# VHH binders against p49116: the designs that were tried, part 293

Target 1, 238 residues: p49116
Amino acid sequence: EGPLLSDTHVTFKLTMPSPMPEYLNVHYICESASRLLFLSMHWARSIPAFQALGQDCNTSLVRACWNELFTLGLAQCAQVMSLSTILAAIVNHLQNSIQEDKLSGDRIKQVMEHIWKLQEFCNSMAKLDIDGYEYAYLKAIVLFSPDHPGLTSTSQIEKFQEKAQMELQDYVQKTYSEDTYRLARILVRLPALRLMSSNITEELFFTGLIGNVSIDSIIPYILKMETAEYNGQITGAS
Short names: E, the ipSAE of ESMFold2; O, the ipSAE of OpenDDE; V2, 0.75 times the mean of E and O plus 0.25 times the DockQ between their complexes.

## First folded at step 16 (VHH)

Design N50 (framework vhh_7qbe_3)
Fold by ESMFold2-Fast, scan of step 16:
Structure N50 (fold): chain B 238 residues (1-238), chain A 119 residues (1-119)
Amino acid sequence: as target 1 above (238 residues)
Amino acid sequence: QLQLVESGGGLVQAGGSLRLSCTASGNDYAMGWFRQGPGKEREFVASISRSSYYTYYADSVKGRFTISRDNAKNTLYLQMNSLKSEDTAVYYCAADQYGRYRAPNYDYWGKGTRVTVSS
């Protein structure tokens, strides 16, 4: 059969809210993160293999892996997002909250540990200079994870994951033929994604969501959006 | 769209050195240098990854040329040492939108800067 991903699935262009404010605020961070989340879901929805699994399975897969997809997206779009600046602003705010006794030390410790894990992940991906094709396949490997609880069609999901792994291997070995261990260095980064808490990701990046709605609860609605609505969300246009 | 502008070309004697620059309107790209000599096809010279951690060189320039970049200035450099008459060419800056320092084809190209090496 044909390839799991085509060249159209490699393009992943995040449009940031413009202009970036002089001082970062919760609304700017939340809007930026929401655009990345919507772009990630629109990317997943565009894959024929994903569509073939059906709406219920699609919803279950994205609910299970959105944090992993989002984190890969943060790493891939770190430069366009000025992610290091966003994380520094969050750290500064947390340190000021400690000084002002607004948050418990235990909670701040958990959040700081999450930020350090995220920084380490993004730094490792940057040092490897993961390209757009490699990111597309890593996202596909994460998306087609057959081991999440409650999934149906797990054998077909596993076949799509294996296909993603095979196509990544073929790509890396052909493109970076001189770098024998590149694929191994890339794949060993993936387990770290599962160690990061989706609840803390929501707190860091989605605190500005109106009504304190969870990402898990909005996923079915985002996946049902028409293309124009997706485009409006990822560009900030109506 | 990404704009690339090369500079620094000129006339230099064999054995001399020259530094080329390429100013880009963005820096989230893998970048490379290519050249085209009189009556020859365009050939690869050197490439560099987004973070500068990976570089790749054509065998003809290894040990003589050094590629580097300054992402804060959106500038790519090619330091050319021990120049030979066969290095005479128009040098082009190129960028790959997918971040591949080993790209089979580059998406964006500058107009070139001419380097002439006298014997």
Scores: ipSAE 0.729, ipTM 0.882, lowest interface PAE 0.7, mean pLDDT 89

Design N51 (framework vhh_7qbe_3)
Fold by ESMFold2-Fast, scan of step 16:
Structure N51 (fold): chain B 238 residues (1-238), chain A 119 residues (1-119)
Amino acid sequence: as target 1 above (238 residues)
Amino acid sequence: QLQLVESGGGLVQAGGSLRLSCTASGNDYAMGWFRQGPGKEREFVASISRSSGYTYYADSVKGRFTISRDNAKNTLYLQMNSLKSEDTAVYYCAADQYGRYRAPNYDYWGKGTRVTVSS
């Protein structure tokens, strides 16, 4: 009927914890990552189409795609986060863990490969100069993915994904009319999101916050929070 | 909040060259140059994306003007060659918060620098 996203859904402003420590530590990284996660969940909840799916469908959908949304958020907020500096600190921490025999060599290899894939993805998005409107639509395409195993209401989800795809196409064709192949260059970046493990993302960014509890197990609680509680998590203001 | 300061304007003879600069308090923006001549509406001149991978030019300046940026210095440039009397205008630096080098409107603006091209 109306557009899937309004201008309010394009604004995506991450507030970093302050002050930044002299040396990055797991607490600072986890706080930064949690703010991005809560911002991403708040963004999803604000979409009328998402609310219309109902709580059971909403929860299942976000549990399936949170890592893809989080990764797009990392790419979009890479500069404000100083993501390269955070990734360097994570690598240093992992190297120390190897020295202390606290982590297997096979696991380190998997984690380093994940970091390389993440860097490659973020670099590809930066080189394309993806704008805020394009990021909003890419997040919507990822959010309304009907093809995750175990989802219900897949026909309704598919309709919202197709609407997101159509609105992205209309936006790109009107805004960048001289660049015939821009949409294709953007869309071919999306499959890479599914090559990155949510378990490894949890290990890299959320180890100090979650303990033994997975991100997908806490998503139902995050989605049930009042708007003021979301805002408190996003800004760190309680 | 983003601050933009233009410099490099002045008087130049027709056929000459001039380089404008714009110093910004940040670099995570798509940026552009606009101008307003005497008795004319403000018009688009050129724009550049965040990484400098994409540029766009008004037909009136294609082949004569070159937009560029140095993100390490937070500086935007406009190299103007083969200047014409109709290029006489106040030149404004502008930035888009959403990173659109083809923005329909820009969010942040400098106060402008005057360019006069004598015949």
Scores: ipSAE 0.763, ipTM 0.901, lowest interface PAE 0.6, mean pLDDT 88

Design N52 (framework vhh_7qbe_3; at its last look DockQ between E and O 0.92; V2 from the best seeds 0.83)
Fold by OpenDDE, look of step 17:
Order: sequence, then structure tokens, then C-alpha cells
Structure N52 (fold): chain B 238 residues (1-238), chain A 119 residues (1-119)
Amino acid sequence: as target 1 above (238 residues)
Amino acid sequence: QLQLVESGGGLVQAGGSLRLSCTASGNDYAMGWFRQGPGKEREFVASISRSSSFTYYADSVKGRFTISRDNAKNTLYLQMNSLKSEDTAVYYCAADQYGRYRAPNYDYWGKGTRVTVSS
């Protein structure tokens, strides 16, 4: 059996909306986030093992882990996105809402903590200098997680996850042979993804574009979207 | 496409020091220094990760050379101390698009700067 991932799965290029506004408005943030989401979903779709699970199982997997995939994408694309600037802009927008008493104190705390967790995670990944191959395998490990409720074919999913882990291990040992604990340092970051709320992520990054539509509900459509359509949307939005 | 421009090469006496610079058109890359001496193959010298968290050195330069970077200036540096005649070479700056400071093959290369160490 061939490898789970190929070199084609390592490339993860996000194209930002153009031009960048002087002030990062909600629309720009949402558009940027949407592009990342689409890129992440289509990345998953490009994996043969993902297709082998069938459409129903595929959709269920993505619904279960889209927040984690998206977060890994944020970390990976933090430089090109100017993520720190985006997060600062989000905080500023939230401050306006706070002044208008639109949010409870508890909710404000939850949202701010979530933003902190996102920033901390991305900073930690940057500090570890995670490379493109490692990101690809980490995303695969997250994608093929068998421990989500309601999944079918859990044995096969587990097998793919194990394969991703083994390939990552081999890659790290080969590439970073002098750093014997690199794999452990990388993997220990994954639990942080499970502490992040998908609902809050959705509210922060997608409320301006999606409105009352949930990410969960649009995932099947994104997965069915043709790559050409996706590319066309990127070009049209710029 | 990333552009890399080396500078700082020159003539130096054995035991002396020299600092090389490499200006890049971007900073989201793992970067490294290579060198090619007369009649020799290009060899690895040092590399540094994107955030500078990790560095790696060839055994031949370990303890004498220091690689560093300033991402705000998009500049890579190589501080060379205790230079030897065998350090004479054209030094090249390189970058990896995947962010591997231990990349097997680097994607972008400068034109090089010549370092000559005299006895």
C-alpha cells in the first residue's frame, strides 16, 4: 500500500483577498477565513484515503474536525494572513459590541479566552517552526480521528490515522535526525485543538458572510464544489 | 519567486573574522548558507529556522560560525570567526519553501559572495 500523503498534499497556498483594506473590516476577515476553510476542505478531499471512506463518512469526518483543520490552517498561514493583525481587528470589533452591551460578561470572557487560545496555539506552532510536511501530516492525523461520535468505518479511520502518524515519524526522523524529541514536541500540541470551541470560531470568522447558516450545514456543499469553481471564486473576489 | 542577494565577502587573514549578509525579498522561509571551495563540491555550512528557534551547523564550522537572521529586515547573517584557509570559498544563501531548516534540497539560491582567507 502506498503512502497516505504525497508531495501534492504538502503544498498549502492561501491566496488572500486583494486589495487589503486600510482597515480590516468584517468582510475582509470573513472572506479570508472562507478561503482558508475552502482550501482546508479541498485539501482533505484531495487525499485518496479520504475518498475511500465514502461521501457520508467523509462529510461526517469534516463536520467533526473542521475547526481543528481550520485552526491548523490559521497557524500554517499566519504569516500570509497577518493573523495577529486579523485577531487584533476582531478584538476591536468585539470591543464595539461590548460597549453596546450586546454580549454578557460571561460570553465576553469566553470569546476573549478563545482568541487567546488561538493566538497561543499559533505562536507555539511558529516557535516550533512546523514545516509544510509536518503540517500536512498533522492535518491528516486530525482529519482521520476515529474518536468523534457518530462516525462509521472507525477501524479504517484509525488505520489511516496510524499511517499518518507513522509517516510523520519517519519524516521527522529522517529530516531532523539531530532532534530526537521533535516528534513528541509536535504531537503534544494537538490536544490544544480540542479545547477550542467551533461555535466561537464560527462566530469570530464567519458571521459576516454566512449569517445564520452554520459551517456544519455548508460543509457538504464545499466538499462537492469543483476545484475550478473554487479557483474562480478566489479570482472573482480579488 | 524569492530573491536572495549575498554580501560581505572579501579578503581576510587567517584567524580573522568576517560577517556575511543575505537580503531576501521575503522572510517566511527556512534559510541556510552553503559554500563551494576551489575544486570542491558545494557543501552545507549552516541553517536556521524561520523563527530562529533552531540552528544547525556543519562540523567543520561548529563553534566558529554563527548563523542568525533579522526577519524585520529580511536579512540572513553568517558571523565567521577564527577563519582558516580551508574556509576559502564562494558562500551561497539558500531558502526552503516548506520551512525546513534541514531541507534536503533548497529551492532558492543567491549568486554567492567570495570569501578568501590568506595565510
Scores: ipSAE 0.866, ipTM 0.938, lowest interface PAE 0.5, mean pLDDT 92
Fold by ESMFold2, look of step 17:
Order: structure tokens, then C-alpha cells, then sequence
Structure N52 (fold): chain B 238 residues (1-238), chain A 119 residues (1-119)
């Protein structure tokens, strides 16, 4: 029933809170991250194949992959977000927490390793000059992953993932015909996404917004939002 | 809204060199140069990725022209060597919002700078 993605699914425009404060703080970082999260979920929800799977399956898929989708969004929007500046501000906040005896040494190691892996992933994607079409297909591949436990309709999800893979292949070969191995170089970046901890992402980017509530728990409500409400949360999106 | 302003055009003798510049209001774009000669359709000259990791050239300019960019200055360059009469054209700076260094079309265009190559 037609292509998995159309040109309307390629647009991914993040707007940052305004004005940017002189010193980045938890509120600015959390608002910026929230805009990216809502933009990412609005994107996923707009895909006809996603809509066809039904509400329970949709919730299960997004719960399983939201952190990978968010991480791809960070890489795609790293320049607009000034992500390296945001990560530096987060490291400063962690240093203050160490001085106040708020974190264990084991937790500090886990968080710093995560920040390093995130920066390495984003830098590798930038060096490959991944384009907006390629990001859209990569997001579709991670969204339609049949491997997550507890999914229903896994045969249909697998077919949608295969379709995303085929459309990416066709796109890359048509657009970058001179670079025979571009598809392979892009696809080998994806396993790094499974190394990203959703728990640590919540601590780094969302602690000021959600307090004690995990993003997993709010996903059903985000997916049920009316389109106009989404646009308000994203501010200037779509 | 991305703004592109070309400079560096002028009159040059065949065999000579000229460097074009394009100042942009941002750097998160794949960029390229196009040209339109008298009585001809606009044609692709060269393109470069956001990071400069990838470049592509039209066959007619390979080995003579070099595209480069300085993202700290938001500036795109075209170094043109061994110029020929056939290189006479208005040269346009262009940018693709989706970051495709091999874009089939470009979203933003400058107003152009004229290059005339005298024999």
C-alpha cells in the first residue's frame, strides 16, 4: 500500500527555547529535550504503517525504542541544539553533585561512560554526513524492530522494517551512486543505539520535567494527544 | 531562512585562476556551485557535504576546480584554475536543507556572481 515513508516524513525541524540563557540550566536542557521527544513521537505517529498496527502495539513499540529514536534525534539536531554545549553543562552539574556527595562512584562511572558513548555516536554520524532522508529511514528501522519482547504482530512489524531497509537501500544507491559502500557504513552505526540507557537518558535530560515518573509511563498519553496539542508542545513543528 | 551571497567574480584571461566565495547565514547544509552560461541551462559544477568529508565535481571541471568550505566562517569557496572560455557564466551558490551532497535539487540560492574568461 505504497511507500513506507513519503517526503512529509522527512521534515524534522527542532526549534530551541528562546531566549537561550547565558548559563545553561536544568530547565533549558529539559525543555529542549522535551521538544525533541515530542517531535520524535509526532514523527512516528504520522507514519501510516505505524497507525495500522493498533494502539497497544504502537505503545509497546515506542516504549521499547523511544531512547534510540531520541538518540537519533540528538545526532540529527546536534548542530541546532549546540549539543556539545548542553553535554558540557550536564558534566558541570554532575561535578556539583559529586562535591555534595549526591552520587556513588559507580553511578558516576556509568553516567560518564554514557555521555562518552553518546558524543562518539553523534560525532560518527556527523562525519558520515547522514542526510535527512537517511535519518528518516534509520528512525523507521529502529521503530519497526520485531525483536523487542512482548510485541504482537511481529510478522507485520518485520515486513515494515524490511520495507524501510529496502527504501533506504534504493535511496542511497540512487542519490549516492558513486559511493558503493555508503549503505553498509550507515547501517553499522545502528548497534550503538542499543548501548544507550533509557534510565541514564532520563537522568541527563528529563530529571527536571518528570521528577519520579519515567518516560515509559507517559508514552501512552503522548501517543493519544491530538495533533494540535502536539504542535503546541513542539512549538513551530511540522 | 538561509541567505547566500556570492563574491569574487570578474574578468580573467584564459589559463588564469579565480576564487569565488559564498557567505552563508548558517553552515548546517550541504552546499554546491552551479553556473549558467550565455544561452545555456543552469548546470551543476561542484558540491560538498556539511562536514567537508565528501565532494563531487562535474566532469567538465574535474582537476581544475576545487570546492571547499570553512564552517567557522560560514563560507563556501570555489577555486577555479586553468580557466577556459567555456567557463564563462554566472556562478550560483546553493544549499540543500536535508544535507544531501548529491541533492537532485537545492532549496536555497544566491543571486550569482559573473565570471568572464577572455581568450
Amino acid sequence: as target 1 above (238 residues)
Amino acid sequence: QLQLVESGGGLVQAGGSLRLSCTASGNDYAMGWFRQGPGKEREFVASISRSSSFTYYADSVKGRFTISRDNAKNTLYLQMNSLKSEDTAVYYCAADQYGRYRAPNYDYWGKGTRVTVSS
Scores: ipSAE 0.743, ipTM 0.894, lowest interface PAE 0.8, mean pLDDT 88
Fold by ESMFold2-Fast, scan of step 16:
Structure N52 (fold): chain B 238 residues (1-238), chain A 119 residues (1-119)
Amino acid sequence: as target 1 above (238 residues)
Amino acid sequence: QLQLVESGGGLVQAGGSLRLSCTASGNDYAMGWFRQGPGKEREFVASISRSSSFTYYADSVKGRFTISRDNAKNTLYLQMNSLKSEDTAVYYCAADQYGRYRAPNYDYWGKGTRVTVSS
C-alpha cells in the first residue's frame, strides 16, 4: 500500500567537515566517511518499510549491507567529497608505508586492488549519470536483500526488494523513456558492490576510529540514536 | 543556493550563429536551456547530463543547436546555428538538483538572456 520511497528519501545531502586541511590526514578522511555512514544509516531508518521489519531485522540488514550502502554513497557524493583527492591521499600514504616496510606486499596489493575497483565503480556510475531517484532505489534494492545468511522475515524483505525494483523500473521508463536499455545498464553495476571487502573499506576510510571498533559492532548503536544525535554526527556538531 | 547567470544574447540575422553561456556556482547538476518567445509559454530547448554522457533536444532545434558544458569552468553552452526568426526569445539556463537531464521540472533558473533574430 503506497510507494516504498517518498520524495523525502531522494534528498541525500552530505555536509563535509570545514575547513578542509591543507594536507589530508586520517582524521579528516575518517570524519568525512563517518558523516556519510551516519547519513546512510539515517536514510535507511527513515523508510517506513524498514521500520516495519523491527529492530533485530533492521540491525541484521544494515550489518550485512553497510559496505554496499557506503560505496553507493561514495559514488553519489563523489563531487562534494572530492573523492578522487581523498583516494589520491590514501594511495600516497600507502606508497609511503611500502617504503617504510610497515605493510606486507600481499596486503598492499589487496588494498590497491580494492581502490581500483572502487574507482572503476564510481567512474561507471558517473558515466551513467545516475540521478538522485535512481540512487535512492539502488540503495533500497541493496538494503532489502533477502539473501544474507541469518536473516529472519526473508519473505517480507524480498517483497520490499521487489517493490524497490518495480518502482525503479517505473521511474526509469517514465523519466528516460527514449533510453530503453538504461535500467539494464544500471542494474548490472550492483553485483560489483558485493565483491568489495568491508574489512578493506574500514582500513581505508575508518582508520581514525577509537578503540579498534568494527563498523559491524557500532551499527546497533547508530540505528538507536536520536535524530539530534544523527544530525550532530552528520554535521560534526559536538 | 545555486546561482545561474546567462550571457551571449544579442541581435543576429537569420541564418547566422550565436553561442550562449551560463555560469553556475556549482557543477554537480543536470542542466538545460529553455526559452520564452513573445506571447508564448516557456519551452524546453536542450538538456545535458552532469558528465555530458547524455543530451536531449527539442525537435525544433535538432541539427541546428548543440548543448555542451565545461565542468572545470562551471559553464554551460548553447551553440545556435542556422538561426530562424522563430528562435527569437529570452533564453534561460536551468539546473536540476537530482541530476535528471530529463527532469519534469527544473529547480534553479537564471534570469535569462535576450536573442533577437532579424529576418
Scores: ipSAE 0.793, ipTM 0.912, lowest interface PAE 0.6, mean pLDDT 89
ESMFold2 (binder alone), look of step 17: mean pLDDT 86; pTM 0.878

Design N53 (framework vhh_7qbe_3)
Fold by ESMFold2-Fast, scan of step 16:
Structure N53 (fold): chain B 238 residues (1-238), chain A 119 residues (1-119)
Amino acid sequence: as target 1 above (238 residues)
Amino acid sequence: QLQLVESGGGLVQAGGSLRLSCTASGNDYAMGWFRQGPGKEREFVASISRSSSHTYYADSVKGRFTISRDNAKNTLYLQMNSLKSEDTAVYYCAADQYGRYRAPNYDYWGKGTRVTVSS
């Protein structure tokens, strides 16, 4: 068997809706987030090891980890998304909402805490200057998590995760040979991803979805899309 | 595709200083400087990460050259101090699409700017 990821799996290019509106709105945020989600799902399904696990396992893995993949994608694409501007707009909207409706005050506080945790995560990744290869392997480690409840083929998933970990180690030690502690600094960032609520992510980024469809319910559809259909979705050309 | 344009080259006396600039059509890249002396192979000089938090220098220039960038202006700089005749070369700006400040290969290259150090 060859490497878990090839160079084609490292390329991760998000195309944003254009132009960016003068004032950010829920439609623009939702469309941008949906493009990143579709890109992330397409990335996962293109991995031969992922395909080898079979459709049912693929769906279960992505349902369990989509929020972690999405958050890594937000960090990786923060510059092209102008993520800090999006988060600032959301915070401003929430602060105005607190004054108008005190019945949702506890919920607004939870959502604001989530935004602060997300911003801290993205800032830490930016300061570490995580490269495209490192992001690809971190996404693979997250994707091939054998510890989610209800999974089958857990021994095979664990072997793919270990392969991802080994290839990341080899890459970092070879590429950044002078930075002895780089791998450790990168890996200690991963546990924070599991502290982030998928329900709050849906509320912040996917409120504009047609019929308020949950991410969990659309995952099987996205994973079955043909490459041309997928490309039409992420470029907005279709 | 990404465009890189170097400027600031010229003639300078040994022991002098010179600052090179490279204007890029984008800033979401790790970037570096390379040079090629007359009849020699191209060699690495210095690199910088997208955030500017990480830099790396060739041993031959360490302590004399400083790499920096201004992402708001999409501009990369190389401040060259204590110049030697051996620093005479065409200096090239380069960018890595994957954000690797220690890239084994760079994807995008400028056309170069000439630096001549007189003895």
Scores: ipSAE 0.764, ipTM 0.900, lowest interface PAE 0.7, mean pLDDT 88

Design N54 (framework vhh_7qbe_3)
Fold by ESMFold2-Fast, scan of step 16:
Structure N54 (fold): chain B 238 residues (1-238), chain A 119 residues (1-119)
Amino acid sequence: as target 1 above (238 residues)
Amino acid sequence: QLQLVESGGGLVQAGGSLRLSCTASGNDYAMGWFRQGPGKEREFVASISRSSSWTYYADSVKGRFTISRDNAKNTLYLQMNSLKSEDTAVYYCAADQYGRYRAPNYDYWGKGTRVTVSS
């Protein structure tokens, strides 16, 4: 009926772990990345259209797109995270792993290519100076992707994606009326997200996870436990 | 949260130049300059995106004013050339938390710096 996103869905504020260590370590990087992932999933859950799809569809959708949402979040929060510093630390660690013969040269090459793709994506978004409203709609477009294998309710998901695309177009044309080609420049950046390996993202940012738990296995628990924790707070209020 | 402090205002003769500065407590913002002349509504002057890749100017100042920023110094600038009596105003620095260099409303504002252009 109404707009897909409200002004509350544009606000995306990442709170970094404090204090920042003198030297970056796996724990700090993992905690920072986990906070961004949690913020991204909380953002998705807050959308009425997303809630309307139901619990099973919500879980399947987030499992399919978490890496795209996470990568958009990295680009949006790059300055707050000091992402360039984190990536430099990861590169330094990989170079030390080659020297110590802990990883194969082929694997290191794959990971380095992934880092370069990520840097190029974040640099392209920074040069375009994508604003918070544009990021919110781009996240909605990737969230409501009907083309992932195994999804149900694909016609409803497609409807919400089209609504996100329409509202982004209306926003850009109204806000940046003098820049006729801004929307096209923004949209051609999205296919690059599908080239990012979720397995390599997990290896780079989530190596500090306790108990060797995969992101895929954690997603339904994060979605479910956040809801339970929130309901507990409401019940215990005043 | 964000603090903005303008400086560089003063009295200049018509046809002269003046450079305004705005020092911010942070740099992750789209920023702009606005002005309010005697007996007039506040009007947009110029804006600049976070990375400086994009700028926008009001028609009344296009070709005469240049907006720029130094993110390392958290400072925004407005270089004003070929000043006219109509440019007399209090100039305000503003920032948008969402990074919109074409924001309909800005979230943070300085207290202003006065520019008087005499003929």
Scores: ipSAE 0.681, ipTM 0.875, lowest interface PAE 1.2, mean pLDDT 87

Design N55 (framework vhh_7qbe_3)
Fold by ESMFold2-Fast, scan of step 16:
Structure N55 (fold): chain B 238 residues (1-238), chain A 119 residues (1-119)
Amino acid sequence: as target 1 above (238 residues)
Amino acid sequence: QLQLVESGGGLVQAGGSLRLSCTASGNDYAMGWFRQGPGKEREFVASISRSSSYIYYADSVKGRFTISRDNAKNTLYLQMNSLKSEDTAVYYCAADQYGRYRAPNYDYWGKGTRVTVSS
């Protein structure tokens, strides 16, 4: 009943840590990525339809799609993050690892292929000039994916995904009425998100996490955070 | 928060050319030019998407005006050729916070730059 997303769900403002250091380090990259991940999960938990599915389903959905949400967030926030600069620093670090024989050539090839896929995805989204409303609906479409293994309430999830698709279609047809094929050009970009490895995303952006913590392990805790705790995490305040 | 400052306005003779600039305190916005002539309502002139992939013009300026942007300089341009007396107006730079190049309403506006086309 009512729209799946309100105007408040379109607003997606990433606050970066203190000005980018002269020399990028693992800590700055990890903090920036963590802020984006926290913003993405807070965005998801604020959706009434998401809340209605219940805690167990919420956790399962986010565990299944966090990499897709994170990648869409990287594309949406690429400019404020200076993503190209971050990726260049990661590539430089990987090339140095080859010289020092710290990683196998096969692993480095996999990681470089992942970076190339990420760059292609972000460039395609930039060329399409995806707006904030379109990003919100694309995130909703990937969040409400009924086809992940182990999910319960799949019929309700599918209904919410179809609602997201319908509202995106209505939005694009009204806002960009003269561009008949815009929706198709946008939607054909989404399947590429599932071809990107969450393990490689974790290695590239979250190596600075402490205590042998994985993203899968922290998701339930982040989803349970009070609003004040979440705000503290995003702003870097105590 | 976003600051928009137009420049380049002035007096020009009919058939002449003029280039307007708009300097923004940030980029990553869809942007447009609007104008308001004496005793008239504000009207749409041209818009450009964040990466310049999509450009739209009002029928009255199509073929005469060219909108462009330089994101490295946070600057929007409007090249006006074959100017007519009807183009006399205050020209406003506008930006959409969500990146919509066909926005129904723009969120940020400059204070305008005056263009007068003499007969």
Scores: ipSAE 0.718, ipTM 0.878, lowest interface PAE 0.8, mean pLDDT 88

Design N56 (framework vhh_7qbe_3)
Fold by ESMFold2-Fast, scan of step 16:
Structure N56 (fold): chain B 238 residues (1-238), chain A 119 residues (1-119)
Amino acid sequence: as target 1 above (238 residues)
Amino acid sequence: QLQLVESGGGLVQAGGSLRLSCTASGNDYAMGWFRQGPGKEREFVASISRSSSYVYYADSVKGRFTISRDNAKNTLYLQMNSLKSEDTAVYYCAADQYGRYRAPNYDYWGKGTRVTVSS
């Protein structure tokens, strides 16, 4: 059949909340992260292959990989988000917490290690100058992961992942024909995504989420939202 | 909309040097230089990735031209050395919204700056 992704799926435009506050706060960080998360889920929903798997499989798949999609989105949108500034603000807050709290020292260390892994990942992607097409295919590869526990339709998911891998290979070989090892350099970055804890990502970026609900619990509702409501979330017009 | 403004063009003698600049309203783009000589189609000259990790040159300019960028200033440069009469052209700055330094088509274009190389 036709390609897994079209040019429509390559366009990934994050609109940041305005105005940017003079001092970064939990609400601004949470709203920025929520917009990226909603954009990422709306992106996944728009893929015909994803839709063909059915609602239950779609929910299970996104619940398993949202942190990987979100992290790829952070890397892709790092400049628009001023991600380095956000991470510096988080680190500064954590350093102050170390001075005041005795009970959370081990947790703070764990969180700081997560931030380091995230910075290393984003820096490696920036150094490789990953383009929008490559990001779209990398997101598709992690989305269509057949190896998460509890998934149904794993044969179909695997076929879509293989299609994503084949299309990425064709794209890179055609676009960067002079760079023999580019695909290999890109693909070896992917295992690092699974080393990052979704619980720590949630704590860092979604602490301000209303109702103290988990990302895992809201995914089914986000995936069922109408396009207008999705647009309201990603632009703040709600 | 991304705005691109070229500068630095002029008249130069064969064997001379000239540096072109392109000021952009943003820097989250792969960028390139193209040129169009009298009675010719627009041709690719050089390109650079967003972080300057990768550069690519047309065979006709390789070893003579150097592309670079200063992201803090939102400025792209083309250092042209050992200029030939065949380098006479209007030089255009271009940007790709997807970050492809090897883009098949560029999305944004400047209005060009004229370079004339006399013999």
Scores: ipSAE 0.782, ipTM 0.907, lowest interface PAE 0.6, mean pLDDT 89

Design N57 (framework vhh_7qbe_3)
Fold by ESMFold2-Fast, scan of step 16:
Structure N57 (fold): chain B 238 residues (1-238), chain A 119 residues (1-119)
Amino acid sequence: as target 1 above (238 residues)
Amino acid sequence: QLQLVESGGGLVQAGGSLRLSCTASGNDYAMGWFRQGPGKEREFVASISRSSSYAYYADSVKGRFTISRDNAKNTLYLQMNSLKSEDTAVYYCAADQYGRYRAPNYDYWGKGTRVTVSS
C-alpha cells in the first residue's frame, strides 16, 4: 500500500466564469459554486482508496460529507472566487429582504448566522495560511469520516482516515519543522465544518442548479460522470 | 504564468542597507527570496506566507533581513540591514503555487537583481 494521496491530488485549480458581471446575480453565484462542487467531486473520485471502497460506499460517504468538502473548497479558493464579494452581495440581498418583509425573520437569522460561521471559518484558514498539501489532507480526513450514520465498511473508512491523519502529520512536521504547534492549530478548525448546515449551503449557492432536489440526491449521478463531463462542468463548457 | 520582476539592487558599503522589491502579476502565492553569489550555488534567504502570518529566514540573515509583502500592490520586499561582503549576490524572487512558505522547491522565478557589498 502506497501513500493515500499523490502529488496529483494536491493540485486544486478552480476556473471561474469570466468575466465577473457588474452586478452579482444568482446565476453567476450558482455557476461558480457548481464548478467548485464538480471540482471537489472529481478530486474525491481520483483517489484510489476512495474507488477501492466500492461505488455504494463511496457514494454514501460523499453524500454525507459534500458540504464539508465544499466549505473547505470555498476556503481554499476564496481568493480566486472573490468569495468575500459574493458573501457581501448575499448579505445585502438578505438585508433588503428583511426590510421589505419578503422572508421570515427567523429563516433570515439562520441564514445570516450560517454566513457568519462561513466567514469566520474562511478567515481562520486564511490567517493560518493553509497550503495546498494541507488542504488535500484535510479534505481526505473529512472525506474518510467513519462516523456518519448509515455508512457501511466503517473499519476500512477509519483506516483511510487514520492514514490521511498520519500523512498530514508527517508532511507538517517535515515541512514546517520549527512550528511545533501548527498541526494542532490546523486540526482544531475541522469541527466547525460540521456546524454548517448543508440545507443552508444549498439555498445560498445552488438554488439555480438543483431546483427542487437536494445536492445529496444528485451526488450519485455526478460521481458516475465521465472525465470529459467533469472537465466540461469545471470549465463551464456545455 | 506568473511574472516576477525584481528591483532595488545596487552597490552598498558594508554595514549599509538596501530594500529589494519584487512585483508579481498575482498575489495568491507563498513567496521567497533566494540569492546566488559569485561561483556559488543558489541559496535560500527568506520566505513569507500569502497573508504575511508566517515568515522564515536562513540563519545567515536572521536579525539583519526582514521580508514583507503588500498584497494590494502585488509586491514582495526584502529589507537588508547591516550588510556584509558575503551578502554580495544576485537576489531572486520566487513563488510557490501551493502556498508553502517553506517549499522545498519554488515554481516561479524572477531574473534577479544584483547586490554588491563593498568592504
Scores: ipSAE 0.784, ipTM 0.910, lowest interface PAE 0.6, mean pLDDT 89

